# VHH binders against DNA primase DnaG (dnaG): the designs that were tried, part 3

Target 1, 371 residues: DNA primase DnaG (dnaG), of Nanoarchaeum equitans (q74mb1)
Amino acid sequence: MAKFAPVQYKYIIKAEFEIDGIVDREDIIGAIFGQTEGLLGMELDLRELQKQGKLGRIEVEYKRVGNKTIGTITIPTSLKAVETSLIAAAIETVDRVGPAKARFRVKEIVDVRSSKREYIRNRAKELFVQLLSKTAPDIEELRRELEEAYYSKQLIEYGEEKLPAGPLVEKSDEIILVEGRADVVNLVKHGILNVLGMNGINIPKSVVELSKRKKVTLFIDGDRGGELVLRNLLAAGADIDYVAVAPPGREVEELTNKEILKALKSKIPLEQYIKNLRISINNDENKEKYKELLSKVFDTKKAIVFDEQFNIIDEKPLEEIDKLPSAYGIAIDKILDNETYAKIKGKYQLILALDSNVNAQERVITLKDIQ

## First folded at step 9 (VHH; from C1 with G54S)

Design D1
Fold by ESMFold2, fold request of step 12:
Parts: structure tokens; C-alpha cells; sequence
Structure D1 (fold): chain B 371 residues (1-371), chain A 122 residues (1-122)
């Protein structure tokens, strides 16, 4: 009962011909067999290969144009590429069909399996692009443009620089400071009305002055550019109390209501944010230790706490993560989310996780960070 | 010996008919493609009709619909029925038989008759 491989042709030889006369169809086929006989040795003899089922039926399509016969042949083979190529080359040596002079030229050798795979790949790409184009981009862009136009009219101007601001910026004891007008529009759209933008002005005097009178939360993009804004503000003497950071790779101007609320609830004191930056700037010589600890927890559903020498102190299932003692660091077999972070916040200086959805106070190192 | 012999040529009026015959001796027509050629004075010999081993036919445009080529392998003879003859049909008519053998030493076999004169005059 042995398993048998499917019987399928691997290649199709396609050749064109021109014959200087009218000829019988059988003589076209006979010329191919007759003029290649003995040419490539017995193992590649076309009649023998056909007997073995390794060469399919030669199909001939032609038309008569005056005293000429012009057409194509197709020859399916189950042979390997090298043998198929040798046979194709031998067919080009056929120079007579019956008494008429003839010219054969191989047009191509088609890889049957690659042709099917290529069709599937190309068609799948087309259908995917069609789905994306049809459903999403057009109407969301229009909606965004209409909302921007509407909410832009709700802004006020603040200070002599005429900075974009929400209507409650002067009445509130606390303000949210953002980079530009688009950020202000997005926050106002989502109901945050005590917001002030800097509108591309490097260090607006009005912002510095306001920061000394009110509590300020700087809400910055999740990329390197947001950190530069903070540094410039501090150099100018602004009094920043808290920092909120957009998710990695996201801009404040494009955040959803949930993302805005989450980022503002997760704001941290300026001093702690600067401390986190200092640690992140240093090159870390312990990367191999982080790899080892993450590998130990991977796919175990456990968490491991460790000391400053990276010795394991304790280990518990993820369900009992709150029962682990405070230590230098913790490694967990999951994505660091808000639920998990709430259970371990403030207990460790270093958190090793598979990935992170949280802007933690502590240093977080993920699998991607180790790459 | 191997020979092709044409017959049936002669003088005929425009619009008339002639039947040419080509008889083979010393070999069999069965394995051959058969041909009629025409040579007018001062002109190269031109193919005017052919017939394959299986009976498929070709005619040059100037004779199509007027001439009919046929073969009788049992009588080892080929024919050309010429109807509605025109002055431009005047010339020597040759039969030819051609066959090709494959193998290590491929060979074209080609036999020609001596020609039979057809004159179309008013």
C-alpha cells in the first residue's frame, strides 16, 4: 500500500515552426521524432521517453499561408530542467518536414508548477489591494478633513504669538501642552479643552510664562522628535510638571479618544521621565543576560524575579505575579499590558517582557529590543 | 529504371480543357509528395499544384478553381485536370515526386519528368 507520487508534467516546451510547403500533420510529428533519433543518446530518445510516460503527446497547431505551413508545437515533459532543455535544443535542429525545408525555434519552456504559484501570488495581491482600496481610505480621509475644518473653528488664539489653544486654557489651573495646531484640533475634538499648541515656534515666550503659573503636562509624539521638543522647552526655562507620551510610532494629532485618555492617565513626573531617558541613552552590556532570562520564561506562563547580578530569586506562574517579591528586575512570559503593569508598578527597576503596550516608569526591555 | 513520364499535353483553344498524366516506373508514388510545375518561356519553373501523401492539395492562385490535382497510387499515376485554360497557361508542365527519409544519413529523394508542352492559342 505504498504512497504514490502524483503523475504530473513539470515543463511544457513551446516551439514555433515555418515549413516551406503544405505537409501532412503526421509528417510534422514524424520529423521531430526522426530527426532527433540518436541525437541525445538512448536515455533521452523521444520515442523511448514517450513509452515511459515521461513525454506527453506532441500537440500541433498550424495554418496554411499560401505554400507555407506555419504553427506551433507543445510538448509536455515530466523530466528535470536540464533534460527538458536538451530536448528543446534538439528540436531546433529539425530542418525538414517531409520533403519541405523547415525551421523550428523554441519560444519558451514553461514551468507548470511555478506558473500556478505565480498566478496565485499575483491574484492574491490584486484581491488584497482591491479590498483595502474599496473599503477604507476614501471615506475616512473625507471624514477627517471635514472634522478638522469643523473643530479648527472652535480654537482660540493665546498670547502675542497667537498660539492655537482650546477654549479652557486660561480658566484651567492645569494645561496640556502639545507641539502644533493639528494636535490641538485633535484634543479639542475629543473633549480636552485645556490644551495649548506651540505652532512650530521654537520657544514661545507665552508658553514659558504660562508654565510658571500653571501645572503643565507636555504631551509628545511617541518618536524621537517629541523628546527634542522637551529638551528645547527646558533649555528655554519652561516649568514642565508631567510628560505624557503617545504610543510608539504614533503622533498626538492622530490618536483616538481611548489612546489620548490612556496616555494622559499614564503621565509621569518630569524628573522620572528624565531619569528614564538617562538609562536608555547608555549602551547596555547585559544584553546576553536579558536574552537568557527571557528565554527561560518564554512559553512557560511564568514570571521570574532576579537580583542585580541576574541571579533568579523567585519564580511564580503569571497568575501569581503580584505575590513575587520586590527585586532588581522581573521577566514575564507575556506582553506587558496595563493590567499586568498595575500589579508590578514600583516593585522593580527593570522589566523584561515579550513586548510592551505600556509607557512604564521603569526600564522595559522586550524581545525586539534585543535583536 | 526510375522514371516519371508526363503525357496529355497539346494545343488547345482558350476556354478548353486538357488532362495531364504523370506515370511512375521503378518506384511507388505511395511514399511521395507529388507536384506539378509550369515553365513559361523566359520564366523560372513555378509550382502550380501539389498533393500530399494523404491527399491534401495546394494550388497557386492563378490556377485555383480551374485545375485539379489528383493521385491514384494503385496505378502509380498522378493527374492534372486543367479546365478553362488561358493564354498564360502556355508552357512546359513538369511532374515531380519528392520524399524525405530520416536517420543518421537523411536523404531527400527528388524525381522529375521531362515535361509535356501545353499551348493555349486562339
Amino acid sequence: as target 1 above (371 residues)
Amino acid sequence: EVQLVESGGGVVQPGGSLRLSCAASGFSFSSYYLYWYRQAAGIERELIASITRSGETYYVDSVKGRFTISRDNSENTMYLQMNSLRAEDTGLYYCAAKSYTYGKNPQLYEYWGQGTLVTVSS
Scores: ipSAE 0.640, ipTM 0.898, lowest interface PAE 1.3, mean pLDDT 83
Fold by ESMFold2 at other seeds, look of step 10:
Structure D1 (fold): chain B 371 residues (1-371), chain A 122 residues (1-122)
Amino acid sequence: as target 1 above (371 residues)
Amino acid sequence: EVQLVESGGGVVQPGGSLRLSCAASGFSFSSYYLYWYRQAAGIERELIASITRSGETYYVDSVKGRFTISRDNSENTMYLQMNSLRAEDTGLYYCAAKSYTYGKNPQLYEYWGQGTLVTVSS
């Protein structure tokens, strides 16, 4: 075993090879660099990593057996387990050394610092091989998949709904409430262990009950708003104390450690969040135009489509809403429900309705929003 | 024009010696692995010796100790010194040069000569 790898290295990749011919040492090393170039993207390019000092010298030991060259390679790395595992898997794709056919197999990845991360090593090898058999990997998606597998083992299930949770949710006086499992995994990955997800359940009873006993911070995505989720939580009787919002255009599940901590430190009381939301609507220059369109459609059982200048393009009875043309916006004389939204999804950028029961991807302004 | 040309074949008595040459034109041997193959009548050609770019050698058991492969990159030539020749060494001797490039356009470059006849007979 490699007991005295350089102190700055964390892992040692050990691989075996068999080459169908007599080859020079330089060509063994050259094949490893040459056949992995561009395979894992620039961030995990072996030449670049070696220039940065993150990958050590490739050490090669071999012997001649007839017309074959058989041996081992040793590659020290200061990269984390996931990246080391990806590199190890890439080495197994090397199938030529010089003019000779070759076969490489990773024997093991040794943790110089006595870390135990055997799951990641095995899964990275399996996933990388599968991905190469079909297409080159999307390195960012593969990293997320590997990390999800690792941190999912640290989650617990909470309540009768078996909600995804961090391990400290029961012990903490405060919890962070997030929408789904991916959000929980990301927060746990970054050391936030008092987190509870709702995992596709509209409003779980266990969340409502817990909120009455603990201080709750609702952590929502940056540009998507949390109005419907927050409204449903409050209608169910949940006691939400604070709201934290991801940076503009960012989802909670994708945030870095710095972004998570900044958002949580910048949490605001629930009442202030609601007030800020109302102020944002009131400052819209087009508020009076929204009022006029909603007033025109109110109690008519019709829908009206309009352009970016708020000129009416067409109108039809609500039962014929699917026959209206695509436009900048639509105003409807009803509560926006799932059935109606299915008929208009993707046709408009702005939806004016009496109220909303759906979390639409488009901007929705309701009658109560414009007071 | 890329070309490999063998020379030095001929008729020799058992126990005799011959020196084969392989000259390259149109490319440099320095980046290539070099090989000698032998084809006896009615059988497939076989690898009998090879030499790497750095000079490491391989010989099949039937010629080990009797044949010596060498290369001279400055003269762009490869040699096969054949000593203690036997009747079973009779055949057509081919030289080959092989190189592989990695990267954007991975490619195996492989060149062969036409062969030179060696006859070992009384």
Scores: ipSAE 0.663, ipTM 0.904, lowest interface PAE 1.4, mean pLDDT 83
Fold by ESMFold2, fold request of step 12:
Structure D1 (fold): chain B 371 residues (1-371), chain A 122 residues (1-122)
Amino acid sequence: as target 1 above (371 residues)
Amino acid sequence: EVQLVESGGGVVQPGGSLRLSCAASGFSFSSYYLYWYRQAAGIERELIASITRSGETYYVDSVKGRFTISRDNSENTMYLQMNSLRAEDTGLYYCAAKSYTYGKNPQLYEYWGQGTLVTVSS
């Protein structure tokens, strides 16, 4: 009779109850709302969710056995699995109906379309235990934690290094290779199941071996860190077929479904990617000047600063790098690390170094970039 | 002052009838579940009948078909009509009213009468 949105339910919570007394049906429903009020915050309040059409009407079936009321409740929901599991766990905290003691137990959560029913039931019980052991946490943060736990359980371990992987990595002829566990979790969350992660920057032997047997698409971040991963893989002898790159400045672990699909659709053969990198450096008008400046500083333990015409303005030992004046650029005889970058940040537009372990805001050119 | 007061107890012959009343003062029965308990000599107090806010009833097997619980919320009174009384029905009869409030400060409200004696003897 009130305006309501047409919503299709995704899950049905089925719970059993036993009540130590004869009670009215309306008090069974009232206890569920009353004893969960405030437990999951305003966004998962059962009364509000029902007004929004995200929860259906609670159906109650019961019988009287002596001085007991025994039965079941059925709650349809259009919420996602994690939110449905939180609500199901909260219902198990109901311990009174009217003045009578009660016990509620979630029997199952039914996926209207398809489900791993045993997994969801076990996860709901585990989440309920976690909720009881904590002060009521921020529900948005808890939702994120539950999603991470859910998708982490769908990962398998690959190889002797116990690498994080999606469940289809062995079965598939094509593999998507990513840097680490967080990337694997994000891809699995979005339905990409033939994914394999690495243990950070160290290139596992199992990854190199796998790359020789299957078609591999390397899916890297859109910054210098992603390029470093590719460089290390090639140095280790991995056979990479394609490269997919996250949007500029984005990391694979944070991409949306649309961004993931777009990046994978736009993958290019490794050889073309390498040529594009070489063309970008070769098209820099000042490449020869970068080489000259780096050659001058190499193995001197010094840093030099230069103007926009690449004339040397000043030079000092690396120990005195903070005493150099601001200028257009600086060239240093060391790997750019966080300590060194902290001393020169914001003083230059261009940094020339032997190598870089820093994601600097300024343009950084290394020996690898010049060869 | 909150009180429940039973009345209507007395001595009656086997096969006879008796009507107990339980009147409330200081609160309204309308939001309460109502109960009759019986305590016979040497036995712990037992629930014998109950009635919900909407009028649904429970009876222990030993009184089912012989006793009738009822409530009159406008008179703030509950009744127990006891028919076909037996010697084993002898005892002290208590009324009770119970209600539960949900929320951050959950509260069980539970009130008891002092009891009224029923004696069934030849």
Scores: ipSAE 0.642, ipTM 0.898, lowest interface PAE 1.5, mean pLDDT 83

Design D1
Fold by ESMFold2, look of step 11:
Structure D1 (fold): chain B 371 residues (1-371), chain A 122 residues (1-122)
Amino acid sequence: as target 1 above (371 residues)
Amino acid sequence: EVQLVESGGGVVQPGGSLRLSCAASGFSFSSYYLYWYRQAAGIERELIASITRSGETYYVDSVKGRFTISRDNSENTMYLQMNSLRAEDTGLYYCAAKSYTYGKNPQLYEYWGQGTLVTVSS
């Protein structure tokens, strides 16, 4: 039999209980294990955690008051704050000890190493309510939600726009610029504290001004969405020095510590990234089809919609562009401006135009891009 | 066949004694919490004594010091020794056995006897 070596506990869960009957101490402990079994998955099973030495022995103190058993439990853990909070919340679901009805309430989680227990208590209570009120098919999603709530409290607000930021964004000579709040939370979670988020599609003035004072690395998702963000930053006059890209198919908000560090170490100068973008479009297997469609619409004053095989579905004069059906793509004989984009927004995945002066959500390919 | 059967009831004078028995058939008491309830005419059934699996006991104030609950798991029997009986002890006495299982199919096992009548009259 394995002897569990002494372990340094990080947290102590303290809970109170009231039981409607006289019960044996062994059954109080048995109910805690039995009614939480399988609730949080195998990796957070209390009996298994205790065998691994990650959960200390459950200490129980109680007294008899008439036909009631009232008392407290204490549970030391070496788990992280998130897992400890999930376990604490699960204990509050215990509603029976032996044949008697019971009520459990977590009073506090004591941080043996720091004084952050108030945050954890509040977050655990919130997540406990979520657990009781939701079907629980996604334990990994619950873990991520708890982590987001915890690390969101460590962010600061930057500028008049109250942008999400890590605490070192003002002190650092270099910043890492990301698209949104979820990206900031993930980077702060992994110790990157000089990070600043944006409002997605719009470029905040505070970001542009900061970029002129500090070295900026733009950290974008592994898909093509980052191209639009970069174009808008440059159009707004931002001074971007480097670009870091998440692994293919991955978003910055979901990266592991290793992936974040690798991407940041592999950052490239802006000018090289721009050159790589031009090369990528020229190597697109559908490049000749884009050229063909643009050629067909060129100088016709018309727009053409097409399917995923690049077959023409419909065409109409530009004046009637709003009457064209939704499809895979559209090619237009004009510069994509705000008025034209308002008429076609959300109807297509791909827009082929002579040029573009708008911030489109869809992929836009122009004559310049195809050369 | 699973059942509880009380015995030992009867008519006694005030100050007298009775010993009630509750025998189980078809299951073992060893996993169960055991209880005595009583029901006087026109009144709801009330818990008067209990004994845990480990032998820890509870008594309601009106019987404390006069009644003694005990269990004999080897004979699958529970007892209630009733001393210094009073007129207000008159009623039907029920035994109950309760156990709860956890897991995928949580279930409360709860068995009751049909009762044995105790009459204390002068």
Scores: ipSAE 0.682, ipTM 0.910, lowest interface PAE 1.3, mean pLDDT 84

## First folded at step 11 (VHH; from D1 with S28T L34M)

Design G6
Fold by ESMFold2, fold request of step 12:
Structure G6 (fold): chain B 371 residues (1-371), chain A 122 residues (1-122)
Amino acid sequence: as target 1 above (371 residues)
Amino acid sequence: EVQLVESGGGVVQPGGSLRLSCAASGFTFSSYYMYWYRQAAGIERELIASITRSGETYYVDSVKGRFTISRDNSENTMYLQMNSLRAEDTGLYYCAAKSYTYGKNPQLYEYWGQGTLVTVSS
C-alpha cells in the first residue's frame, strides 16, 4: 500500500447522519451515490469524480441506538473549495438509506492545507440554501456566484467613493486599474492584489489622485469601449502609464489566469497605444471624406451637418449650431468644448472638429487625428 | 405475483416456544430488508424485530433475549424463533419486506403477509 503515490487531498468533508432503522454499511454508501446522481450535473457526479481520483473513499462509522443508526461519514476530495462545498451541500439532500428515512448534515469541511476551513463550510451552507430555492438551478451560474461571493470578501474599499480594490493597492508602487467590481474580483481570484476598480465613464476623483502618485496600468476589455474609458480618464486628468488589453471579444472579468498574465506582460506605454489608435483612424476608408468636410468648415466660423454618404444637409454659423437638424454627422470650425457639446449632444453619430476638450459619447475626429 | 406467507402460529402455554416462518416469492429476496410486526387486539401494529440484507438484527426491548430473527436467502425464507412466550405475546404476527430504489422514479417497495395467529394461554 505504501508503494503508490497517494492522491493529494485538499479537503475532507465530515457529515453526520441519523437513520430511522438499522441498515447495512453498503447501503449508506449506496444512498449517497444514488440520491446525488444527476443533482449537480455530470461534472460533479460523485461516481465519475471517484473514477477520476478526485473523490476519495467514503469512510463510514456508526452505532446502533435502539431502532436508529447514527454516525458520521468522511469524504476526502482533491477538488477546489467551490466544488467541494457543492458536493457537501448535495450530501445533505440524502433522505433515505435503503428503506429507512435519513437525515444528513455536513458538520465541517476540513482544509488539510490551510486555516480557511470555517469560511468554506459557512459559505457552502448559505449557497446550498440558495440552490434549494431554485427549481432548476444553473450549476455553472451557482459556481460563479459562489466564487464571486468568496473573493468579494477579500476586497477592500478605497477612497471616499468606496471603490472596490485588492488588498495591496496602498502598499504597491504599481496599480492595475480596471473598469468595475467584477474585473477586480476576477483579478484578485487569480492572485493580482494591486488592482483598483472604478465606475466606468464616471471617473472617481480618488482614481485621478492615485494615478498621480503611482504607476498605473489601465486594463481594458478587448472591444471599442476601451477607447471611451481611456478618453474619460485622460479628460479627468488621470496619469496613465500603460495600457493592457484583453483578447479580442473578451472582457477582463472573464479571463483565465493565463490570459490575464499574457495581457499584463504585453502592456504598452500610453503614448504607443494612442499612436496605434491614430494609425487605425488613418486606415479608415472614409478618412479623405473627413478631411474634405473639415477643410470646408475650416476658418468659416460655421458648422456643417451631413448624411451617411457625406452629403451636406445644412450649414449654419457656429452661433446657431443648436438650430441644425439631427444627422449622421457634424463638422465644426472650432475646438469642441463643453458648451458646444451640450448643444449637439445626442444629435449626431460623428463629430469632426479642429480639436476636442471634451469627453464626448460620440466618435470625435480632429485635425490632429487625420493628418 | 409478490407473495409473503407466514406459518408456524398456534396455541402455546406460557413459557413455551414457537417458530414462525415467512416464505417469500415474486421478488429478489436478498435485496430486501425483512421485518416481523405484531398486532395485539385493539393495538396498532408494532415492529418487534428486523433483519437487514446482510443479516444485522434489531429487537424491541419487550422481546430481546427471547426472540431470534434470522433469514435464509437461499430458501427465500425469514424465521422468528420465539422462546419463553408470555400472554402479552398473543397477537397476529406479520412479516414485511421493504426495499428502496433510486433513480428517475424513486420508490419504496413494501410488501406484507396475511399474518399468522399466536395465542399464549393456559
Scores: ipSAE 0.673, ipTM 0.908, lowest interface PAE 1.3, mean pLDDT 84
Fold by ESMFold2, look of step 13:
Structure G6 (fold): chain B 371 residues (1-371), chain A 122 residues (1-122)
Amino acid sequence: as target 1 above (371 residues)
Amino acid sequence: EVQLVESGGGVVQPGGSLRLSCAASGFTFSSYYMYWYRQAAGIERELIASITRSGETYYVDSVKGRFTISRDNSENTMYLQMNSLRAEDTGLYYCAAKSYTYGKNPQLYEYWGQGTLVTVSS
C-alpha cells in the first residue's frame, strides 16, 4: 500500500463515481463538501470534521473515457461506525460535479485494524512464496532452513573459538554438549537453552575448561560414531558426567521435542555408557577373529584383506594398500587417518586398525574396542 | 446582464481555416466551464468541444485533431480554431458557459450565445 491511514483512524470509506463530462479534480472534492453541507447537521459537517482531524484527506483517482470521468474516492475517518455509515450514505446523494451530472456509490467501509492484519498476512505469504520459487522444490528442506535462520538469531558465541551456544550456557550449572551448530539450533528451538556445540573431532579448549567447572551431559547421535568425539574429549582431559543418545538411526539435529526430552531424561552416567559399549563388543561372536587379524598385522607395516569367513585373501605393505582388492574387510598396521581412508573408502565393509582419527562410513574396530 | 457573443464565422473553402471567438460579459468567466456546440440544418445541437476551468479539453471524434478549443481568462474570451474544414462542418456554432453552485439554493447556471454561421462550400 502506497499510503496507510494513521493508527488513530478507525474506518476508510471507499466509493466509486461516474461523471457525465470532463471535470477538474478540485470540483470532485468540492461537490462532496458542497452537496453534503447541512445534510447531516453541524456536528457531522465534513469541512468541520476535517478541520478537527476527524476526517482525513480525501483521495481521488480517475480516468477519462470519452466525455465521461470515472473513478474512486477514499476517505479515512476516526469517527465511530454509526457516524461513518451516515457520512458514506450522504456521499451517495451527490449527483453533480461542476455542471455535470454524477453518480456516487459506496463500495465498502474498511475497518483499519482488519486491513493492517490482512496486509501483514498477505505480505508474509508473498515473501514466503518468493523463497520457495527461488531456492528449492522440497518443502521439508526449505522448512528446516527457514527454522535454522529464525532460531540462529537466538544463539550466542562462546569462548575465543566462537562456539555456537544457547544463551544460558554461562549461567547454568549444567550444560548439554552437542557435536555441531545444527544440533544447538534444534535444541534452542525446543527450549533447551544451556547447550554448547563443538567442531566435531576438533576439541576446543574452552569446552575442556568448561567441563571441569560444570556438570556436562554429552548428547550424541544414535547411529553414528559419537564414540570418537567422546574418546577425544576424554583424551583432552574433559570431565563428562552423563551421556544422552538419540534414538537408533536418528541424529540430534532432527529430533522432535518429545524425542529430545526422552533422550535427556534417559541419560546415563559416563561409566555405565562405556560399560554398555564394551558389553556390545564382547557379545560380538567374531571378536576373537578380529583380535587374530589385528595381531597378525601388528608391527608388520602391512595390510591384510579378508573375506566373510575371515580367510586372508591378499596381503601387501602399507605403501601398496591401494593395490589390495575389494573384500569384506581389511586390517591395517596403523592409525586410520584421512590419507589412508581415502585409499580404501568404499572397498570394504569392515576396517580393523590400531586406532582411528576418521569417522568412517564403514564399521571400524580398533585395539581399544577389543580389550 | 450576461452576454455571450460569438464572432468569426463566415464562408470558407474546404480545407480552409476559421477562428471563432466567444466574448463573455456579466459573469466571472474563470469560474465557468466553456463549450462549443454545432447545429446543422434539421439536426439537434451537438457538443463538439469543451474546456474546464483549469484548461482540460474534450473533443468529439469528428473534430479531434482539426479543431482546438482554448480560453483566455484575462480577455474573458474562448476560442475555437478550426482547421482542415469539411462540408459537414457547416452549421451554426454556439458558445455555452456552465457553472453549478452548491449550498442552500443549489443551481445550474447555463448561458448561451446567439450563434455564428460557418459555411464550407466550393
Scores: ipSAE 0.674, ipTM 0.908, lowest interface PAE 1.3, mean pLDDT 84
Fold by ESMFold2 at other seeds, look of step 14:
Structure G6 (fold): chain B 371 residues (1-371), chain A 122 residues (1-122)
Amino acid sequence: as target 1 above (371 residues)
Amino acid sequence: EVQLVESGGGVVQPGGSLRLSCAASGFTFSSYYMYWYRQAAGIERELIASITRSGETYYVDSVKGRFTISRDNSENTMYLQMNSLRAEDTGLYYCAAKSYTYGKNPQLYEYWGQGTLVTVSS
């Protein structure tokens, strides 16, 4: 009799087999381990999972029918649905038991605790076929693809604009508002179901209407792009109650569960966020350098490139802006538009301009930003 | 280096008995499934009995109850005790050994003997 660690099984894989010969029970179990070894990477190695208690004992029942061995296997697992479906798919690739040809077929994956059994079985079978179409899949990429496919199907469409949303956006008194679909998928993946996405800086009317009925927390990226989204929301008349900010330099769509929960717990009222933003700009140690560079370029019809110490490296007329070298930053005597941005994209980390009509990847500081 | 050598064949009258042996060398006998095949005149070679590594046995219906397959892993030898022989048991009896390796380079190892003739004649 084996002793188990206390393991709460989540799923039971049930598979049937037919073997063209009489074989030992130990070789049935050995074939399952041996022919799946290396297929799913070290994290899903069946021997290691069993040693860790994440797979239960493989139960085998069979009978002899002529020169055939037919039966079933049962494998309890405490793994999540995605990992369980990958293991189940791998078991169907077993085609030998000892010297005999064999055929394995997963009949079902039983959900020990929930009634989502049919969805998981259908999705596992569909994704297994997809796996077989690849000669050398990257298992971590496959795992990510399965997770994305699963959670994307849980999204709903909100409003006439068909905005990406979590399933609880209508029922909840509070919503989490994010920029786009990728952010919604990431939050739903981590259990945040009262989330609504937008089309970036183009603010849908459905968002504005919803914001007047529900408490809204805007969850923005940790860079200047997130602040543009807030500005556009306020200009459209949206009623934003709180702001949550991703860690500096991080985007909402890439955050871990821990980072998401920390940011949402640390949300602050909109009024306080605006005060903090104005105080932060006033206390930026380089604010006076920004003002000096903008004033030097102002009304000159020129652009100036500068290094990390704010020393001017080169300057040219705006007509020759494409001839300026790459550097830490650039200051221009014009409104940053799409035509100008196309000529300087990727060459600088910081852009100083009179104003901006562009959602640039780089940090943009304008006259309004420096008072 | 690998050899399977059958012995014990011969001429016997109906109702008689023979004991066939298959002596193995050049491989790890205990890791192989062992088989007896029979080839009668005008008939393709057919499996008549098998024995697993742990001693589980299979017999085709025509020999069940009359033939007994066994193995002695310490002597690297498989046996077929043939009792109550019939004229239709006449044929060439082959010993086979099979093993399969799993992993990155899966391979079926399959070895055959040259056969030993059994003739059941009055």
Scores: ipSAE 0.657, ipTM 0.903, lowest interface PAE 1.4, mean pLDDT 84

